# Ledger of designs, part 466: VH-VL binders against q0aze0

Target 1, 268 residues: q0aze0
Amino acid sequence: MKIILVNNRFKENTEKKAQEIAGQLSALNVEVIIDNGLDEPYAGTVDFIMVLGGDGTMLRAARRYGQRAIPVLGVNMGTVGFLSNIEINELAEYLPLILREEYSLEARMMLEVAVFQQQSLLTRVFCLNELLLRSNSPRMLSFALEISGQKLEPYRGDGLIVSTTTGSTAYSLSAGGPIADPQLDAFIVTPVASHIINKRPLVVSPEREISLHLLEEREAIIGIDGQIKMDFGAENRVLIKRAPHPLLMVNLKAKPFFTSIDRSLQRQ
Short names: E, the ipSAE of ESMFold2; O, the ipSAE of OpenDDE; V2, 0.75 times the mean of E and O plus 0.25 times the DockQ between their complexes.

## First folded at step 22 (VH-VL)

Design RB11 (framework fv_inotuzumab; at its last look DockQ between E and O 0.77; V2 from the best seeds 0.81)
Fold by ESMFold2, look of step 22:
Structure RB11 (fold): chain C 268 residues (1-268), chain A 123 residues (1-123), chain B 112 residues (1-112)
Amino acid sequence: as target 1 above (268 residues)
Amino acid sequence: EVQLVQSGAEVKKPGASVKVSCKASGYTFDDYAIHWVRQAPGQGLEWIGGINTYTGDTYYRRKFQGRVTMTADTSTSTVYMELSSLRSEDTAVYYCARDESYFDYLSGTFDYWGQGTLVTVSS
Amino acid sequence: DVQVTQSPSSLSASVGDRVTITCRSSQSLVYSEGSTYLSWYLHKPGKAPQLLIYDVSRRLSGVPDRFSGSGSGTDFTLTISSLQPEDFATYYCLQATHFPVTFGQGTKVEIK
């Protein structure tokens, strides 16, 4: 059995704990690969992914491994987030169940994001929370949104968020989007500081294809999960679809999503 | 609009402690980590550590571990850096700087800085 | 710790000159999905440092277009295409890919 331990580059305690866990697992005849983000993703067959950290660390794991249909467990090492399932001090209790593959899985929709220059594919990435299109200059953007070939009236403002339901509690919420049950599959399209009053957030079927391009020459950035940035200009177009595979999140312990959103609302 | 306003200059004796404040305004406090950077006379910039205001996690450069404590007060949008067991080598201007966070993720990019606080450690 | 070394340590230049400052890291600064956490700062005595360039080549909003950043892996460059009077300062690169965060030693740009 092979397990990837994904950890945070900035927290030494996470690195030390990952090494301790790797030692314990090796004693149980489990091969462990540590992913701190500095090396290429492991390319071989993997049975399980353990994320040591918060929701930001889970986002990196999802982007790297989410399309492989591998179970992913969030292990919290501090403040409980939306994507962690157990605490680090509970790991020993649940480890036998993990090794016997006796757990349930919750599917979380991901985005597939393709950026083009003219007709040429430049980049394809996957995303768990959201894509953010934003201005990279003092001037606002003028841009077109198309949903399954249907061109909406132009947008004018600071940008746009295309979020999963999982991402509804992140940037989308701050921009005025709704909180969505992460068990639903949907796109949530949230304008950022729109100068067009009738541009309300949209909840869109996951079967749709979303396209964005600029209507004027401006410097813009595409942000992915708040961590990856790509230049975006008038020569570019981005296409967004539901990713082929959802992230398969491991459930070992009941997580009360609806009670946790009160804490998220306190930060608004 | 974004401002980081630090507490005033301090003069301390060796062995004492100093606590420097950094009050944030013009942005959502827990969307940004706060880092501390110092510059001793005639020296370059030196990173001391930081605090993720969303998670509460602290990160200290190893040479300061055991002498530095960083805390955040969300109700006043203020971060504090306390440095204990002061030595003459700790004489420096101390800056706070913000770094956009996304949950536990930090980029390590310092886009806005406080005005600096001179701490003088004199025998 | 990852060392970041700037070259030159100082230079003299005239207004209008093209200035190039290099920053070399002891290890690759490439992180997951190609992210490279290298940034450049300007610092004048008695002032707070100012961010110029982040993510190797991205100019902070409001920074003049005469400032540009380039490079990859371990080798990075800040270029000032036409030096202005306000640009005489000390310049620092910073890497944040590896813990701990480290600054270069600085490059002082002086009036010739």
Scores: ipSAE 0.807, ipTM 0.906, lowest interface PAE 0.9, mean pLDDT 90
Fold by OpenDDE, look of step 22:
Structure RB11 (fold): chain C 268 residues (1-268), chain A 123 residues (1-123), chain B 112 residues (1-112)
Amino acid sequence: as target 1 above (268 residues)
Amino acid sequence: EVQLVQSGAEVKKPGASVKVSCKASGYTFDDYAIHWVRQAPGQGLEWIGGINTYTGDTYYRRKFQGRVTMTADTSTSTVYMELSSLRSEDTAVYYCARDESYFDYLSGTFDYWGQGTLVTVSS
Amino acid sequence: DVQVTQSPSSLSASVGDRVTITCRSSQSLVYSEGSTYLSWYLHKPGKAPQLLIYDVSRRLSGVPDRFSGSGSGTDFTLTISSLQPEDFATYYCLQATHFPVTFGQGTKVEIK
């Protein structure tokens, strides 16, 4: 068995714990690779991914490995979030199940985000939570939103969020988006400070495609999962689709989503 | 407008403790982490540590571990840095600085800074 | 700790001059998905430091376009295309890819 341990560069304790866990797993003849983000993602085949940290760390892991259909376990280390399944102090208890591959999987839809310069692809990224288009200045943006070729009225505001249902409890929620069942596949399109007061979030079928582009020469920024930033100008287009592969989240411990909402939101 | 307003200058004796505050305004407090950076006379900038206001996690430079404590009060949008066992070498201007955060992720880019707090340690 | 070394430590220049400051890290600053957490700050005595450039080449909103950042991996550059009177200050690069966050030793830009 080969396992990747993903930790957080700023959380030194996660690195220490990763080393500790790696030692324990090695003693059990499990090959371990530690990914702290400083190297390229391991390109070889792996059987399991453990994410040591919070939701942000999970998002990074999802972007790096989510397309590879590898079971990903969130191991919470001192934070409250929606993407961890067990606590670090529970790992010893569940380790035998992990090694025996006795766990269930929950598929979570991811976004495929493609950014273009005219017709040329600049970058393609898979992400678990959301894409954010926002102004790079205090001034509002004017941009076009298209859904499956249907052109909506031009939008004017601070920005726009396209989120998965998983991401519904993240930035989209702060912007007034709905909380969505993560077992549901859908896009959530949430306006950020629209000049139209009654501009409502859209729940969009995962079968549709979402396109964004600016209607002015002003500079904007594309944000992905709050961790990746890209300059976005008038010559750019962004196309959002459902990722071809979902993230396979490991369910070792029963953690009903709706029961966890209050607990997780209380800390916000 | 984003603002970080720090507490006033402090004069302390060696061995004492100092607690500097940084009040944030103009943005959602727990969407950003706060770091502390100091500059001793004739020296450059030195990172002390940071606190994630959302998760409560703290990140201290090793040389300060055991001597520095950072806390956040969400009700007042204020971050505190307490430095104990003060030494003459701790004489410096201390700055708080804002860092974009997303759950347990920190960017490490300090886009807004406080005005600085002079801490003088002398016998 | 990752060492960040700026060059030069100081320089004298005149208004209108092109100024180049370099920052070299002891290790690559490339992080996940190619992100590079290298930023540049301007600092004047008695004032708060100011962010100029982040993520190697992204200029903060409001920062004049005479400031630009470039580089990759371990070598980075801050360029002031035409030095203005208000630009005389000490400049710092900062890396946040590796824990702990570390600054360069600074580059003082003085009037010639």
Scores: ipSAE 0.839, ipTM 0.926, lowest interface PAE 0.6, mean pLDDT 94
ESMFold2 (binder alone), look of step 22: mean pLDDT 91; pTM 0.941

Design RB12 (framework fv_inotuzumab; at its last look DockQ between E and O 0.72; V2 from the best seeds 0.78)
Fold by ESMFold2, look of step 22:
Structure RB12 (fold): chain C 268 residues (1-268), chain A 123 residues (1-123), chain B 112 residues (1-112)
Amino acid sequence: as target 1 above (268 residues)
Amino acid sequence: EVQLVQSGAEVKKPGASVKVSCKASGYTFDDYAIHWVRQAPGQGLEWIGGINTYTGDTYYRRKFQGRVTMTADTSTSTVYMELSSLRSEDTAVYYCARDESYFDYLSGTFDYWGQGTLVTVSS
Amino acid sequence: DVQVTQSPSSLSASVGDRVTITCRSSQSLVYSEGSTYLSWYLHKPGKAPQLLIYDVSRRLSGVPDRFSGSGSGTDFTLTISSLQPEDFATYYCLQATHFPTTFGQGTKVEIK
């Protein structure tokens, strides 16, 4: 069995714990690859991914490995997140079930994001929470949103969020979008500080294709899961679709989504 | 708009402690970590550590581990740095700076800074 | 700790000059998906440091376009295309890819 341990290299205790866990697993003849984000993603066959950290660490794992249909377990290292399933001090208790593959999986929709320069594909990335288009200057953006080829009235404001239901409790919520049950597949399209009256958040079928481009030359940035940034200008267009594969999250314990909503509301 | 306001200058004797505050305004407090950076006379900038205001996690440079404690009070949008067992070489201007966060992720970019707090350690 | 070393330690220049400051890291600063957490700051005595450039080359909103950053891996450069009177200061690079985050030793840009 081969397992990837994804950790947050910036938090030293997480690195030490990852090394300890790798040692324990190696003693059980489990091959372990530690992914602290500094090397290319492991390309070989892998049976399981263990994320040691919070939701931000899970987002990185999802971007790197989410399209490979590998079970991913979130292990909380201190504070409970939306995407963690067990606590680090519970790992020994659950390890036998993990090794025997006795767990269920919860599918979480991901976005596939393709950025073009004119007509040429510049880059393709995946994300679990959201794409944010935002102004990179004091000036507002003027931009076009198309949904499955249907052009909406132009937008003017600070930007736009295209979120999964998993991402509904992140930036989308702060911008006025609804909290969505992560068991639903949908896009949530939330304008950011819209100048245009009646630009409401939209909940859109996951079968749709969403396209964005600027209508005026402006400095903008596309943000992915709050962690990846790309320059975006009048020569660019971005296309957003449901990713080919969902993230497969391991479920060993009951998940407290609805009882944890108050934390998300207090983030406002 | 965005503002970080630090507490006033302090004069301390060796062996004492100092607690510097950094009050944030003009932005959502728990969307940004707060880092502390100091500059001793004639020296460059030195990172001390930081606190993720969303998760409560702290990050201390090993040089300061055991002597520094950082805390955050969300209700007042204020971060505190306490440095104990002060030595003459701790004489410096201490700055707080914010760093955009997203859950446990930190961008590592310090876009707004406090005005600085001079701490003088003199016998 | 990852060391970042700036060159030169100081320089003298006139208003209108092009200035180049180099920051060299002891390890690669490339992180997941190519993210590279290197930033540049301007610092004057009695003032707080000021962010100029982040993510190697991304100019902070409101920073004049005479400031630009470039580089990759371990070698990074801040360029000021035409010095202005307000640009005489000490400049620092900062790496945040590796714990602990570390500043370069600084480059003092003095008026000739």
Scores: ipSAE 0.776, ipTM 0.898, lowest interface PAE 1.1, mean pLDDT 90
Fold by OpenDDE, look of step 22:
Structure RB12 (fold): chain C 268 residues (1-268), chain A 123 residues (1-123), chain B 112 residues (1-112)
Amino acid sequence: as target 1 above (268 residues)
Amino acid sequence: EVQLVQSGAEVKKPGASVKVSCKASGYTFDDYAIHWVRQAPGQGLEWIGGINTYTGDTYYRRKFQGRVTMTADTSTSTVYMELSSLRSEDTAVYYCARDESYFDYLSGTFDYWGQGTLVTVSS
Amino acid sequence: DVQVTQSPSSLSASVGDRVTITCRSSQSLVYSEGSTYLSWYLHKPGKAPQLLIYDVSRRLSGVPDRFSGSGSGTDFTLTISSLQPEDFATYYCLQATHFPTTFGQGTKVEIK
């Protein structure tokens, strides 16, 4: 068995714990690769991914490995979030199940985000939570939103969020988006401070495609999962689709989503 | 407008403790982490540590571990840095600085800074 | 800790001059998805430091376009295309890819 341990560069304790866990797993003849983000993602085949940290760390892991159909376990280390399944102090208890591959999987839809310069692809990224288009200045943006070729009225505001249902409890929620069942596949399109007061979020079929571009020469920023930033100008287009592969989240411990909502939100 | 307002200058004796505050305004408090950076006379900038206001996690440079404590009060949008067992070498201007955060992710880019707090440690 | 070394430590220049400051890290600053957490700050005595450039080359909103950042991996550069009177200060690079985050020792830009 080969396992990747993903940690957080700013959380030194996660690195220490990763080393500790790696030692334990090695003693059990499990090959371990530690990914702290300083190297390219491991290109070889692996059987399991453990994410040591919070939701942000999970998002990074998802972007790096989510397309590879590898079971990903969130191991919470002192934070509150929606993407961890067990606590670090529970790992010892569940380790035998992991090694025996006795766990269930939950598929979570990811976004495929493609950014273009005219017709040329600049970058393609898979992400678990959301894409954010926002102004790079205090001034509002004017941009076009298209859904499956249907052109909506031009939008004017601070920005726009396109989120998965998983991401519904992240930035989209702060912007007034709905909380969505993560077992449901859908896009959530949430306006950020629209000049139209009653501009409502859209729940969009995962079968549709979402396109964004600016209607002015002003520059904006594309944000992905709050971690990746890209300049976005008048010559750019962004196309959002459902990723071809979902993230396979490991369910070792029963953690009903709706039961966890209150607990997680109470800490915010 | 984003603002970080720090508490006033402090004069302490060696062995004492100092607690500096940083009040944040103009943005959502728990969407950003707060770091502390100091500059001793004739020296450059030195990172002390940071606190994630959302998760509550703290990140301390090793040289300060055991001596520094950072806390956040969400009700007042204020972050505190307490440094104990003060030494003459701790004499410096201390700055708080805002860092973009997303759950447990920190960018490590300090886009807004407090005005600084002079802490003088002398016998 | 990752060492960050700026060069030069100080320089004298005149208004209108092109100024170049370099920052070298002991390790690559490339992080996940190619992100590089290198930023530049301007600091004047008695004032709060100010962010100029982040993510190697991204200019903060409001920062004059005479400031630019470039580089990759371990070598980075801050360029002031035409030095202005208000630009005389000490400049710092900051790496945040590796824990702990560390500043360069600073580059003081003085009037010639």
Scores: ipSAE 0.820, ipTM 0.921, lowest interface PAE 0.6, mean pLDDT 94
ESMFold2 (binder alone), look of step 22: mean pLDDT 91; pTM 0.945

Design RB13 (framework fv_inotuzumab; at its last look DockQ between E and O 0.85; V2 from the best seeds 0.81)
Fold by ESMFold2, look of step 22:
Structure RB13 (fold): chain C 268 residues (1-268), chain A 123 residues (1-123), chain B 112 residues (1-112)
Amino acid sequence: as target 1 above (268 residues)
Amino acid sequence: EVQLVQSGAEVKKPGASVKVSCKASGYTFDDYAIHWVRQAPGQGLEWIGGINTYTGDTYYRRKFQGRVTMTADTSTSTVYMELSSLRSEDTAVYYCARDESYFDYLSGTFDYWGQGTLVTVSS
Amino acid sequence: DVQVTQSPSSLSASVGDRVTITCRSSQSLVYSEGSTYLSWYLHKPGKAPQLLIYDVSRRLSGVPDRFSGSGSGTDFTLTISSLQPEDFATYYCLQATHFPMTFGQGTKVEIK
């Protein structure tokens, strides 16, 4: 069995703990690869992924490995997040279940984001929480949103968020979007500081294809999961659709999403 | 609009402790980590550490581990840095700076800085 | 710790000159998905540092076009295309890809 341990580059204790866990697993004849983000993602066959860290660390794991249909377990190393399932001090208790594959899986929709210059593909990335289009200057953006070829009235403002339901509690929430049950598949389209009246957040079928492009020459940025940034200008278009595979999150413990909402959001 | 306002200058004797505050305003406090950077006379900038105000996680440069404590008070939007066992080489201007965070992720980009706090350690 | 070395340590220049400062890292600063956390700061005595460039080449909003950043991997450059009176200062690069974050030693740009 081969497992990837994904950890955070800035938190030294996650590196030390990852090495300790790797030693324990190796003693059980489990091959372990540690991924702190500084090397290329492991290209070979992998059976399981453990994320040692918070939701930001899970987002990196999802982008790197989420399309491989590999079970991913969030292991909390500190404060409770939305994407962790067990605490680090519980890992030994659950390790036998992990090795016997005695757990359930929860599918979480991901975005596939393709950025073009004219007709040429510049990059394709995957995203668990959201794509953010925003101005990179003091001036507002004027941009077009198309949903499955249907052109909406132009937007004017600071930008736009296209989020999964998992991402509904991140940037989308701050911009006035709804909290969504992460078991639902949907796009949530949330305007950022719109100057056009009646531009409300939209909840959109996951079968739709969303397209964005600027209507004026402006410097903009596309942000992915708050961690990846790409320049975006009048020569560009971005296409967003449901990714081919959801993130397969491991459930070993009941996760009380609804009872935890107020606590998690109070920290903000 | 965004401001980081630090507490005033301090004079301390060797072996004492100092606690410097950094009060944030004009933005959502929990969306940004706060880092501390110092500059001793005639020296360059030195990163001390930081605190992720969302998670409460702290990150200390190894040479300060055990002497520095960073805390955040969300109700007052204030971060504190306490440095103990002061030596003469700790004489420096101490800056706080914000770094956009996304959950436990830090970008390491310091877009707004406090005005600086001079800490002088002398007998 | 990752060492970051700036060159030159100081230089003398006149208003209107093109100024180039380099920053060399002891390790690659490339992180996941190609992100590179290298930033440049301007620092004048008695004032707080000011961010100019982040992510190698992204100009902070409001920073004049005469400032540009470039580079990849281990080698990075800050260029001031036409030096202005307010640009006489000490410049620092910062790497944040590796823990701990480390500044270069600084490059002092002085009036000739």
Scores: ipSAE 0.751, ipTM 0.892, lowest interface PAE 1.6, mean pLDDT 90
Fold by OpenDDE, look of step 22:
Structure RB13 (fold): chain C 268 residues (1-268), chain A 123 residues (1-123), chain B 112 residues (1-112)
Amino acid sequence: as target 1 above (268 residues)
Amino acid sequence: EVQLVQSGAEVKKPGASVKVSCKASGYTFDDYAIHWVRQAPGQGLEWIGGINTYTGDTYYRRKFQGRVTMTADTSTSTVYMELSSLRSEDTAVYYCARDESYFDYLSGTFDYWGQGTLVTVSS
Amino acid sequence: DVQVTQSPSSLSASVGDRVTITCRSSQSLVYSEGSTYLSWYLHKPGKAPQLLIYDVSRRLSGVPDRFSGSGSGTDFTLTISSLQPEDFATYYCLQATHFPMTFGQGTKVEIK
């Protein structure tokens, strides 16, 4: 068995714990690779991914490995989040199950985000939570939204979020988007400070494609999962689709989503 | 308008503790982390540590571990840095700075800064 | 700790001059998905530092276009295309890819 441990570069405790866990796993003849994001993603075959940290770390792991259909376990290390399944102090208890592959999987839809310069592909990224288009200045953006070739009225505002249902409890929520059941596959299109006060979020079928481009010569930024930034101008286009592969999240412990929402929101 | 307003200058004896405050306004408090950076006389900028206001996680430079404590009060949108066992070498202007955060992710880009707080440690 | 070395430590220049400051890290600053957490700050005595450039080459909104950042891996550059009177200050680069975050030692830009 080969396992990747993903940790947070700024959380020494996660690094230390990763080393500790690596030692324990090695003693059990499990090959371990530690990924703190400083190196390229491991290109070889692996059987399991453990994410040590919070939701941000999970998002990074998802972007790096999600397309490979590898079970991903979120191990919370003292943070508030929605994407961890067990606590670090529970790992020892569940480790035998992991090694025996006695766990269930929950498929979470990811976004495929393609950014173009005219007709040329600049980058393609898979992400678990959301794409954000935002202004790079205090001025509002004017941009066009197309859904499966259907042109909506131009948007004017600070920006737009296209989120998965997983991401519905992230930035989309702060922008007034709905909370969505993670077991549901859908796009959530949430305007950010729209000039039109009554502009409502859209829930869109994952079978559709979403296209964004600016209607004016302004500088904007594309944000992905709050971690990746890219300049976005009038010559650029964004195409958003459902990723061909979902993230396979490991369910070792029952964690009712709707029960956890109240607890998590109370802390905000 | 985004603002970080720090508490006033402090004069302390060696061995004492100092607690500097940084009050944030003009943005959603828990959407950003706050870091502390200092500059000693004749020296450059030095990162001390940071606090994620959303998760509560703290990140301290090892040099300061055991002596520094950062806390956040969401009700007042204020971050505090307490430095104990003060030494003459701790004499510096201390700055708080805002950093974009996303859950446990930190950007490490300080887009807004407090005005600075002079902490003088002298016998 | 990752060492960040700026060059030069100081320089004298005149208004209108092209100024180039370099920052070299002891390790690559490339992070996940190619992100590079290198930023540049301007600092004047008695004032708070100000962010100029982040993510190597991204200019903060409101920062004049005479400021630009470039580089990759371990070598980075801040360029002021035409130095203005208000640009005389000390400049710092900051790496935030590696824990702990570390500043360069600074580059003081003085009037000739």
Scores: ipSAE 0.833, ipTM 0.922, lowest interface PAE 0.6, mean pLDDT 94
ESMFold2 (binder alone), look of step 22: mean pLDDT 92; pTM 0.949

